# VH-VL binders against Large ribosomal subunit protein uL10m (mRpL10): the designs that were tried, part 130

Target 1, 224 residues: Large ribosomal subunit protein uL10m (mRpL10), of Drosophila melanogaster (Fruit fly) (q9vpl3)
Amino acid sequence: RGKINIQRPKAPHYERARVVAVTQPKYPELPKAKSCFKTRAERTQQQQENPYNEIIAREVRNWLDHSRLVAFFHLSSITADDIFRVRVQLHKQNLHLKSYGSKIIEQAVKNTRYEAIVPLFHSNHCIVFSPDPEKTAALLRIVRRVPQMVLLGGIVEETMLSRNQLVAYAQMPGLHAVQAQLVQTLSQAPGHLIQQLQAHQNSFVQVLDVHAKNQMNEETPKST
Short names: E, the ipSAE of ESMFold2; O, the ipSAE of OpenDDE; V2, 0.75 times the mean of E and O plus 0.25 times the DockQ between their complexes.

## First folded at step 7 (VH-VL)

Design e95 (from e1 with light chain S96D; framework fv_anetumab)
Fold by ESMFold2-Fast, scan of step 7:
Structure e95 (fold): chain C 224 residues (1-224), chain A 119 residues (1-119), chain B 111 residues (1-111)
Amino acid sequence: as target 1 above (224 residues)
Amino acid sequence: QVELVQSGAEVKKPGESLKISCKGSGYSFTDYWIGWVRQAPGKGLEWMGIIYPGDSDTRYSPSFQGQVTISADKSISTAYLQWSSLKASDTAMYYCATSFYDWGEFDYWGQGTLVTVSS
Amino acid sequence: DIALTQPASVSGSPGQSITISCTGTSSDVGGYNYVSWYQQHPGKAPKLMIYDVSNRPSGVSNRFSGSKSGNTASLTISGLQAEDEADYYCSSYTSDSTPYVFGGGTKLTVL
């Protein structure tokens, strides 16, 4: 419904928070005999408790809590113009493409049912959120045109799904009871899901390596 | 059931204006791109342009830019293809079709509108 | 103004397999995996048969298959039947001035 859309969190200010963190005010230094040297552990502890990181982590949790569809992607090198066009097309379908640092994701999902997704974010990544799970088919149609975005898996109706399970869900439009039954059936072996998500990520890397090795001719580069 | 219903056949004279329609039903009209495809008698398919009814974002093939106007009225789930001044060379079958993409594959097609321009 | 090259006609007998080619350049068929195929019976609107080179929409017979090698995409129809007699058009995304382009079309005759 529209109620979920009304309660959707605002776009995160991740870039702004990051810039602010590095532009902290400078204070006059005391003589070294009177100054306290902080250990790396103490600096790490202070950074872990950064209030801006907690604000962004709360935004991520709000997106997770208010989205009935969450899709995870590996993101290869892509131009700013290309990703902007993808964002615009996704936004027309009420699909919201977001990118967050791995530490922010870890902080957001720690002590939640979604903590198991953290390993997916140790490489370049992006996430698509939507309050409407019926948009899964639209999402997959749009991103198939973006070879730099590789689907790893997702969450539908609070249930973690592998790539293949998410594709299966997308192929069953209109019958909500059948879709709900499919989600329930696919989610019956939770320990298997993370292996499936990691396997798809690893399989794609392997396919790219094999395909690149087997190409006989180099592709003609597109002239800018 | 997704269905696109187009307006009836038109017989016009050169220099006359024309506006043909394509009404969508059985789906969320504002969530899908609608395109127009031309087929001259005995010839192949030519894409003309595409519109996103939700925000009226419209894109044309270079061959048809400035020759036609594509528009949509989301309150009645109808897309339009319009000529200000018809030419004999505009004689063709015109199809509307839906796509989820910017330009895209056309998943669903209307039945077609035959436009004949003759003196 | 047709960017993709198809044979004007192909023919086959019931039960045989036929293949229709669609040849472009590195800026369309060769550069992207966004090739689709349409079937058009006389007097009717086209029907999408294949998308993304090799994928079939729901309701399309598995006798229809797609493939691509370099700058050439192919539609193969196995177990040819009388109702397959139609015009077939390929279409591809292009990075040129037009984002999509059709082939010239191929008339399939079943004899």
Scores: ipSAE 0.013, ipTM 0.492, lowest interface PAE 8.0, mean pLDDT 76

Design e96 (from e1 with light chain T98D; framework fv_anetumab; at its last look DockQ between E and O 0.22; V2 from the best seeds 0.00; counts 0 for: pae E 4.9 > 2, placed apart)
Fold by ESMFold2, look of step 8:
Structure e96 (fold): chain C 224 residues (1-224), chain A 119 residues (1-119), chain B 111 residues (1-111)
Amino acid sequence: as target 1 above (224 residues)
Amino acid sequence: QVELVQSGAEVKKPGESLKISCKGSGYSFTDYWIGWVRQAPGKGLEWMGIIYPGDSDTRYSPSFQGQVTISADKSISTAYLQWSSLKASDTAMYYCATSFYDWGEFDYWGQGTLVTVSS
Amino acid sequence: DIALTQPASVSGSPGQSITISCTGTSSDVGGYNYVSWYQQHPGKAPKLMIYDVSNRPSGVSNRFSGSKSGNTASLTISGLQAEDEADYYCSSYTSSSDPYVFGGGTKLTVL
């Protein structure tokens, strides 16, 4: 029987597992996509220079059309190893972590009820797609331990949900989740939900602005 | 309701093989890790290893690597712990338990399987 | 081969608060917020009481609370009751070769 090196639970050990002759399943081999985890400046440049923006926008439309769960996150600074670990954890649950430039998102949602989500993608972000809306609880459990990913809201069964609504949805049993979705659909309007998502975005920007001012004040403790 | 039901107590002699089972129900069996924890009589808990039944990804404590085999059959929602050759020091209670993570934090536990190895 | 250090026993009277310590290193308790506490009654399987240092699973009494400072985590049981008499194990993720470790256990006696 094959033996493998024990790896740490937060980091994939693909390289170590491949050194030994192992008959057991190896740690998941999720290819790293540089575009998903590039800095904001790098993503903006690639967005502007990429001649295949229409192909990528079609990819986003396909994800959106075929995903019954979509979750939007603000993404703060995170190491490549940490985000790769998170991607692997998500993938085991059929949750697919992606990042796209704001112009691609705008093009993908053009002339849809989702068009107003574009401002959420002007800052550093990531999106999680899944065909399985029952995976919302698993998603939130994974990101609970990833403070760099800040939930902004999502879409479940084509219904836009605020952060609080998505968290509440995740706590429901699968059968009763259908009934809750019906109630939320009857009570939600695209404009109101978008305003709530934008409020979370503005609040986060305000916190970052205060942080930058605090760092400036700490480097110049007083003024005369 | 989440349940883990383990196979019954075993009395064995040194050198014999053994395979004990842990059947999960009330949850998505392939979405959670199942770990094995050993407790020798009157002693504390020892983490042995863990398996993700969805893809059979398996991790072992260094203390148990090569000493046991952890496996799962997702078609019947059952995990297994297996010895090729038992030792008297393998006398212990063996628990299976679920974890969302591949390093433990065990949410739900089986009732335990007492394994007694004596000559 | 790495074990978290717990006192062998602790005692208290009904209604009192009691604290059980769990001391590790910067490679486990000090370095991560992945400390859990388990309760085990004689002849029974362990039960998860606290995860992520201070969080309670649903169905666990709010009399149980967790905290940590430096390399030491603590389980506090307020309003001690007779049914709290059990063994208590802490556990943590580790960055060592064994990614999960239990403490040696603490026997809580309710006087």
Scores: ipSAE 0.194, ipTM 0.593, lowest interface PAE 4.9, mean pLDDT 78
Fold by OpenDDE, look of step 8:
Structure e96 (fold): chain C 224 residues (1-224), chain A 119 residues (1-119), chain B 111 residues (1-111)
Amino acid sequence: as target 1 above (224 residues)
Amino acid sequence: QVELVQSGAEVKKPGESLKISCKGSGYSFTDYWIGWVRQAPGKGLEWMGIIYPGDSDTRYSPSFQGQVTISADKSISTAYLQWSSLKASDTAMYYCATSFYDWGEFDYWGQGTLVTVSS
Amino acid sequence: DIALTQPASVSGSPGQSITISCTGTSSDVGGYNYVSWYQQHPGKAPKLMIYDVSNRPSGVSNRFSGSKSGNTASLTISGLQAEDEADYYCSSYTSSSDPYVFGGGTKLTVL
């Protein structure tokens, strides 16, 4: 039995060769990766907006539109466990911790009133959302124990606030307390007015009484 | 003003069940943790556990796990500490206190409930 | 039971400054800035005097101050007064199996 020449295999029988030729999978020519030579600019333009990014961007916008308190934080090196712990604490206060990519944020706030926040998202960041602006103090109190979260600023009642302004806001008496004080002040005002009006009337009556008494004394003839 | 009012002193026998209460007022009861601290006669403070009334998240010290039950009724702003079976060693003053944190300082304290377990 | 170590007793004269130490480990006092101090008068509930190592709650006298170095926290009471005679307890968060612990307490006597 002749040594099978593995280097030059004998051509298969004509019929076998025909079958092999017909059954050979025609692999589509791999599209020449034209992409290797596309300039950075062309690559950026062809980044077809990932439908997924649009969905996330809408979510971000929805959070922004429904939140009366929004706080922006820089995140330094923090563990997943620590983040989770903070998230739980925040959640108990109806504060929602979210993290989004900078590009998603840019897309979400483009041509909106929130466009001014884009410069805050240059590095690792997180956002805390709340429907309750009175939770600002609670937020700051929680974050105080998390040195990895650095407050950058926020939005309260549709107003952009700096870090310092947020801290100041948190120290203010609640709206209800201020309103209560106002009501108390207003409730005291009528009392003072009434007292002042009555004082004038009383003074007038006293003057009249004195005058009447003096007239009566003049009319009493000294009965000699 | 924040106030915690605890139930009155209890005198019990070993084996009896007991439930003591702590009623909070002057603050949002559901936004703060409420903890229980034991102080045996002439001894120091012992952290027993803590509950968040907003969602009933409850945490125990390992030493008290399974020995007591901490609960809360947010509808009446009241927290509870209960024993199924008292021991003589449970004789102590029990304080409830509020904390902003799950593992944080206690800002406001109740007046304490003295529990005496004697045969 | 992992307890923070405090001196059993400290004494001082009126007007003096005294310091109470609270020694823990790197898993509690040394690892976190979550040290608190409580004052307890006989037959009364504890009162928070210091939180987060050095912060005073509203209504607490400025005579009370807190600090930390390494694994040791300290409560300093300046201008000691007779009313300061009480038991003092430190506390801290811990990363151990017991997440919150108290010290053994220190009895302060004003002479």
Scores: ipSAE 0.778, ipTM 0.896, lowest interface PAE 0.8, mean pLDDT 87
Fold by ESMFold2-Fast, scan of step 7:
Structure e96 (fold): chain C 224 residues (1-224), chain A 119 residues (1-119), chain B 111 residues (1-111)
Amino acid sequence: as target 1 above (224 residues)
Amino acid sequence: QVELVQSGAEVKKPGESLKISCKGSGYSFTDYWIGWVRQAPGKGLEWMGIIYPGDSDTRYSPSFQGQVTISADKSISTAYLQWSSLKASDTAMYYCATSFYDWGEFDYWGQGTLVTVSS
Amino acid sequence: DIALTQPASVSGSPGQSITISCTGTSSDVGGYNYVSWYQQHPGKAPKLMIYDVSNRPSGVSNRFSGSKSGNTASLTISGLQAEDEADYYCSSYTSSSDPYVFGGGTKLTVL
């Protein structure tokens, strides 16, 4: 500003409101500090019901409700430029890459048929959504070129599938894919599918540990 | 089987406009990138640009940005490379090629279109 | 423009193995595993021989192999045959806005 006496047209009304607020008559509620104390459990429950988390959880439920393909990935360290490149390529195939915290995922799927996926999100993760299950082949074709993204499993037409089942689904033409999914749905109990998904995540963690140890034992040539 | 068929050879004078074509068949035209690669007589390959026909996302090599226009018509599965005003230095073989990715390889190539710009 | 360095020519006799180098920088060949090799016979379009440094497309002879060390990628042709006589080009990814850069090309002569 050039001069100290330059003021906006609204300044007089703003200053008057401020003065009125300070001189307002006091009619406070009766404070009872002791009865206002919450137990640790009650405070924890209030924090778990964060309104922000519920808004994002509703977004996740909306994606689940409108997506016929959902794929779950472990996500290793990746640069912003590389993940942007991957996100753009996925978007061209009507595949939408999203990341959500584990607490939000848990809140989103609570009391739904998908509650079983919660253990998959205890480590760094991302999810790909699509309204088109025929894009499973395109999804796998893209992510095989992205070593930082490791497929854990997914949901196709409301049916939970392991990594191997998703790969098999992607390789079939539409008619055979529908028939294969029907057979898999009829032959598998929810508990068995959950165990398969958890086993794949545990195997993946072991693979990452071995890979990290192998990289640590070898010198990578520096780019010149 | 994937096939790219390019338009026939062209002989033009400097200052003339030109539009050459590349027709794709045997694959989902809107799911693959189409790139244009130039090869001047006796010289190597130079990438010019790529287009994704599904949404017309187009990227140009810095050397060719503003010099050519790349477009596609998904109703006839055809990509185009266009010059508003040709120069003698535009004399070259022009190839179209497809890739599922905008990184990595061109897995299928057209037969090439020879463009000759004289005097 | 050509950012990747290849030898202008290489020669071999039938049955021998030859190697063609492709040298770039840490921002292309050294920074990514997206190196491809193309074969071009006189008067013909290029043909993809190798992608992702060392992978062969279906239909490409296993006599062709690729590798990379630091900023240099290599194409090796074993059991050299007369029909391998061609120009060979390497290419590498560089960035999302400028995704392709080619090498200058190498003329392979089979004598």
Scores: ipSAE 0.617, ipTM 0.796, lowest interface PAE 1.3, mean pLDDT 81
ESMFold2 (binder alone), look of step 8: mean pLDDT 90; pTM 0.919

Design e97 (from e1 with light chain T98E; framework fv_anetumab)
Fold by ESMFold2-Fast, scan of step 7:
Structure e97 (fold): chain C 224 residues (1-224), chain A 119 residues (1-119), chain B 111 residues (1-111)
Amino acid sequence: as target 1 above (224 residues)
Amino acid sequence: QVELVQSGAEVKKPGESLKISCKGSGYSFTDYWIGWVRQAPGKGLEWMGIIYPGDSDTRYSPSFQGQVTISADKSISTAYLQWSSLKASDTAMYYCATSFYDWGEFDYWGQGTLVTVSS
Amino acid sequence: DIALTQPASVSGSPGQSITISCTGTSSDVGGYNYVSWYQQHPGKAPKLMIYDVSNRPSGVSNRFSGSKSGNTASLTISGLQAEDEADYYCSSYTSSSEPYVFGGGTKLTVL
């Protein structure tokens, strides 16, 4: 219901609005076939020069670097009212639900320790950030009432955890020492944790790819 | 350690106003939802509504929307259920209960407040 | 009509097992694994016995167990004791606007 405040300020919304305004298409007086002949190279150059992605990518990096809890979810079809209700519940627990495009996330995490999360975002997704890792139990409690949100994994105290490891972390008593020991134990084999996260997401992506291909095959044929 | 203590029994006449209370202790009052559940004499449980004391966000059952007001005072860790004008059909036992899972089950219950409305 | 369907009464003898059903729709009991059961003795507040279909809170006897199949949840009490005689209510989550719906209640008589 109120504005979400974090320890560090977020990127100004005003700056993003300005970037969108500058990059908006100009409408010609009369549409002409000439506009349809813009080359693929010209479109690619425009994409490379778009400052919008870099500004939002910096916002994503700021959230990742200044949150001690980050959780990744697949998001199924959900109404605007339902997601708003979930966002309000999460905000009461200092949990911040964000959604970003996959290319922006890729740009934000490229050449960082978080690059392994990119495959999670090839389908519809959302991320929950919090400065307080003790809120992991509250997060999972709230999300269990939202079948449209499926936990994929997360990051706790800069350590990447699989879905099962994050669930285990949430089930620990609210003792800082015990939770710190659990995170340390879970981080003993980082390669295995990342591989488990990738395997889980790959299985889900395979199912979505089959569905997408079936949808394309069911579309009406083009007149060629 | 978690305890909900409700106000004492009330005997009222139709048309009178009433406000009953539920005081929470042993937990962070502003961080968990508190609900009200009604039980008419010899009948089952009916959910009336729920409030988040931290920001007074409230949800009502369709059957009780506009018939009662739920509120909370976080300075004294107390939730309230209020009627502007009582009816004989409001005669019931009223329970308050906490929801630690932010909806779903009620984990801890108050002892109940009996409200009798008769002319 | 927001009430879940329970039998009005059920009975058993000491040592037997009994089962109480709770039937809803695909939008409540059938749609979510968030079914709770409450025990209420005469003149007392309800006590949570089961949450999330089959989980027991601390201090609840393992003689109480819960399950669900389709739109019907069930509470089973094994090794029936005299002190189990009470009213039992089921409850389910439905939506963020209506997060609770209760069953009509079942009176358990221990013969």
Scores: ipSAE 0.014, ipTM 0.511, lowest interface PAE 7.9, mean pLDDT 78

Design e98 (from e1 with light chain Y32D; framework fv_anetumab)
Fold by ESMFold2-Fast, scan of step 7:
Structure e98 (fold): chain C 224 residues (1-224), chain A 119 residues (1-119), chain B 111 residues (1-111)
Amino acid sequence: as target 1 above (224 residues)
Amino acid sequence: QVELVQSGAEVKKPGESLKISCKGSGYSFTDYWIGWVRQAPGKGLEWMGIIYPGDSDTRYSPSFQGQVTISADKSISTAYLQWSSLKASDTAMYYCATSFYDWGEFDYWGQGTLVTVSS
Amino acid sequence: DIALTQPASVSGSPGQSITISCTGTSSDVGGDNYVSWYQQHPGKAPKLMIYDVSNRPSGVSNRFSGSKSGNTASLTISGLQAEDEADYYCSSYTSSSTPYVFGGGTKLTVL
């Protein structure tokens, strides 16, 4: 449906309440009539909010640690049907759309190598995770049709990339060694980009030469 | 280059089964949806359904749900449209086409397969 | 099976501009910007001319342009040429259980 419940998942809480209601033989009529809902609500908020945030923060850290592609988006108002379609298409490409509150993101990345991403999440946001960095091109093609999702930047192979650098990465051919080298080069200050390309020119040429030779040797010859 | 090659024209009698094919080349077959579009003689285009070959996720138009079967074999980059029992009203040109999105445009089209069903 | 309404025919002379309309509802044409236009010459497969309301694929003449206002999308062909004589179909995503629907088609005659 239309509701999202990132910080407080509705379904697990609802199911837990149903099980408790069915299994508890206590005096349901009289205790309900003597509702002390105000104190109960206050205690629920105080207790639930703190432990819930740390549990989800661990989930976020796990996603960050095990994803070789992480993309950060600003998210404008979007219908449930639209985000569902986007999520399904992303999932088919092994891309996992997640949405977390700013407090949870900050808590997850505090005192980690990812702490620098916190400023990206001061407004509405969502994150796409993938174990496959080659899916960056597919990701950008999918979000082309989602004007509500605006790319802010990302992390590829543990290297933080700006929006433009991530777009450049997506345009590269599918050569793993060349792509890894490019990620390192793109992460440089603009003044050092040319120098790094020149320094690694021989390595880049060597990878292309090996690839070309393998492609020629493995090419399917015409059957005549 | 991206190309969709469809099987040749078919002439069948009512009640016969039929399976037509659409072979994709020049792109990643499992990363694109393949749709089937029907065009009756002198009529407009009708969307029949789509399949995602990577996981065989298939969706049908309500008008064609239960009347046809869409399938794909990713090992040979081929999608199929199948009838268990043809009717004269199935006489039409059938196109396959690729889309990157299940909610998007069809980028590339096959040449079409003419199916004629008559007694 | 036809959710989008197009005029059955339109006509124009060489060098003129013509517009073909495609009318739907707020849940298809009026909702998202997922309107596409296809050109079909007799005996040929359709060709994508416009996607996402107003974008042209590579190789499509800039004489073709798309727009949308409310529940109506429009395909405009400027500098009309004899080769533009064809059937034109609009399409859009629909919020029903089907992801795609076509318009009834418009026959363009160049006189």
Scores: ipSAE 0.451, ipTM 0.682, lowest interface PAE 2.1, mean pLDDT 78

Design e99 (from e1 with light chain S54D; framework fv_anetumab)
Fold by ESMFold2-Fast, scan of step 7:
Structure e99 (fold): chain C 224 residues (1-224), chain A 119 residues (1-119), chain B 111 residues (1-111)
Amino acid sequence: as target 1 above (224 residues)
Amino acid sequence: QVELVQSGAEVKKPGESLKISCKGSGYSFTDYWIGWVRQAPGKGLEWMGIIYPGDSDTRYSPSFQGQVTISADKSISTAYLQWSSLKASDTAMYYCATSFYDWGEFDYWGQGTLVTVSS
Amino acid sequence: DIALTQPASVSGSPGQSITISCTGTSSDVGGYNYVSWYQQHPGKAPKLMIYDVDNRPSGVSNRFSGSKSGNTASLTISGLQAEDEADYYCSSYTSSSTPYVFGGGTKLTVL
């Protein structure tokens, strides 16, 4: 990766303020009694993508491009207080927890080297970004307290790693050259790794569904 | 090498104020939590509180909230535990310890500061 | 808060194995994999022996191992040696407002 990394991803609240300003709800015009068919060029312009998605997608690309550590998690139901406290602990270690819609992520990574990550985001998810890959151990330690966050895999030094490979990386000594060599050694072809990560995510979702079903079956009917 | 060096033993009278210190070295002082653990004579370990020196975020056990003040000075990599007015029941060994990955365990411990409060 | 429950004492002969239990609730030991064990010799600071239920810091003998079942965590010491005679404390994460709770401690006597 290039050495130019002076620009840092903007804080979510600042970017969202911009998005709100641009995409504030407008009162929709009532459907007209008549319809018109414009030229192909005018129709194409009317079918253009939502600028809201483009702004957020740009934020996601910025995070991916300026982070040397990116970790992907499945996220099940969690209270606002719990997620806030997790964010605080992560932030103290320069780890930034973000949530984005799957369409926005797909748009952000389309035609980039990160396009392979799209399948990871077809269910509930969150992502942790950091400019410092040495924080991988701190990340994994902090999320152990959060059973609702399940590690799927990640990117370290622009190399895709599975969950087990990230755990191995986290346990490495702090020698820069040794860490870089480990990342290269543990890496796999992006397509193959994404298939493995997607399978793991689907397996977890199935386990979650079974758990939910078992809890429903434990409930006894009560009279009203 | 990570090391926590605590101030020396103290002998005080009830009602006196006291501030003991814990100096961290060999690591990034502002990036990890430092906690205080009390051990009364012949008793077990008791967590008092923890501070993140980078932003002074502090958490206290319910038993010590309002009884002591925990602070840190980033410029000299030193954490403090302070009493406004000591009681005889404050007689104990006080340890500082680093929580490297934030919480759950204390990775490195200071040698302890014995505080004796008697008339 | 209330401390985690440990037996006051345990004893064993050299070469034997012993286990020390640490019982909490579903909100601490049972709810999280953040259980630690500390060894304390008389006049010395505690030393971390086990973290995250069953992980050993570098330099800690593999004779020390940890486990957890429900609300009870256990420290097992195999091949007992005279130098293992010490006080042992467990601790657990409970919440972000009270991130630590210690057990009452167990005195290990090597016969």
Scores: ipSAE 0.052, ipTM 0.546, lowest interface PAE 6.2, mean pLDDT 78

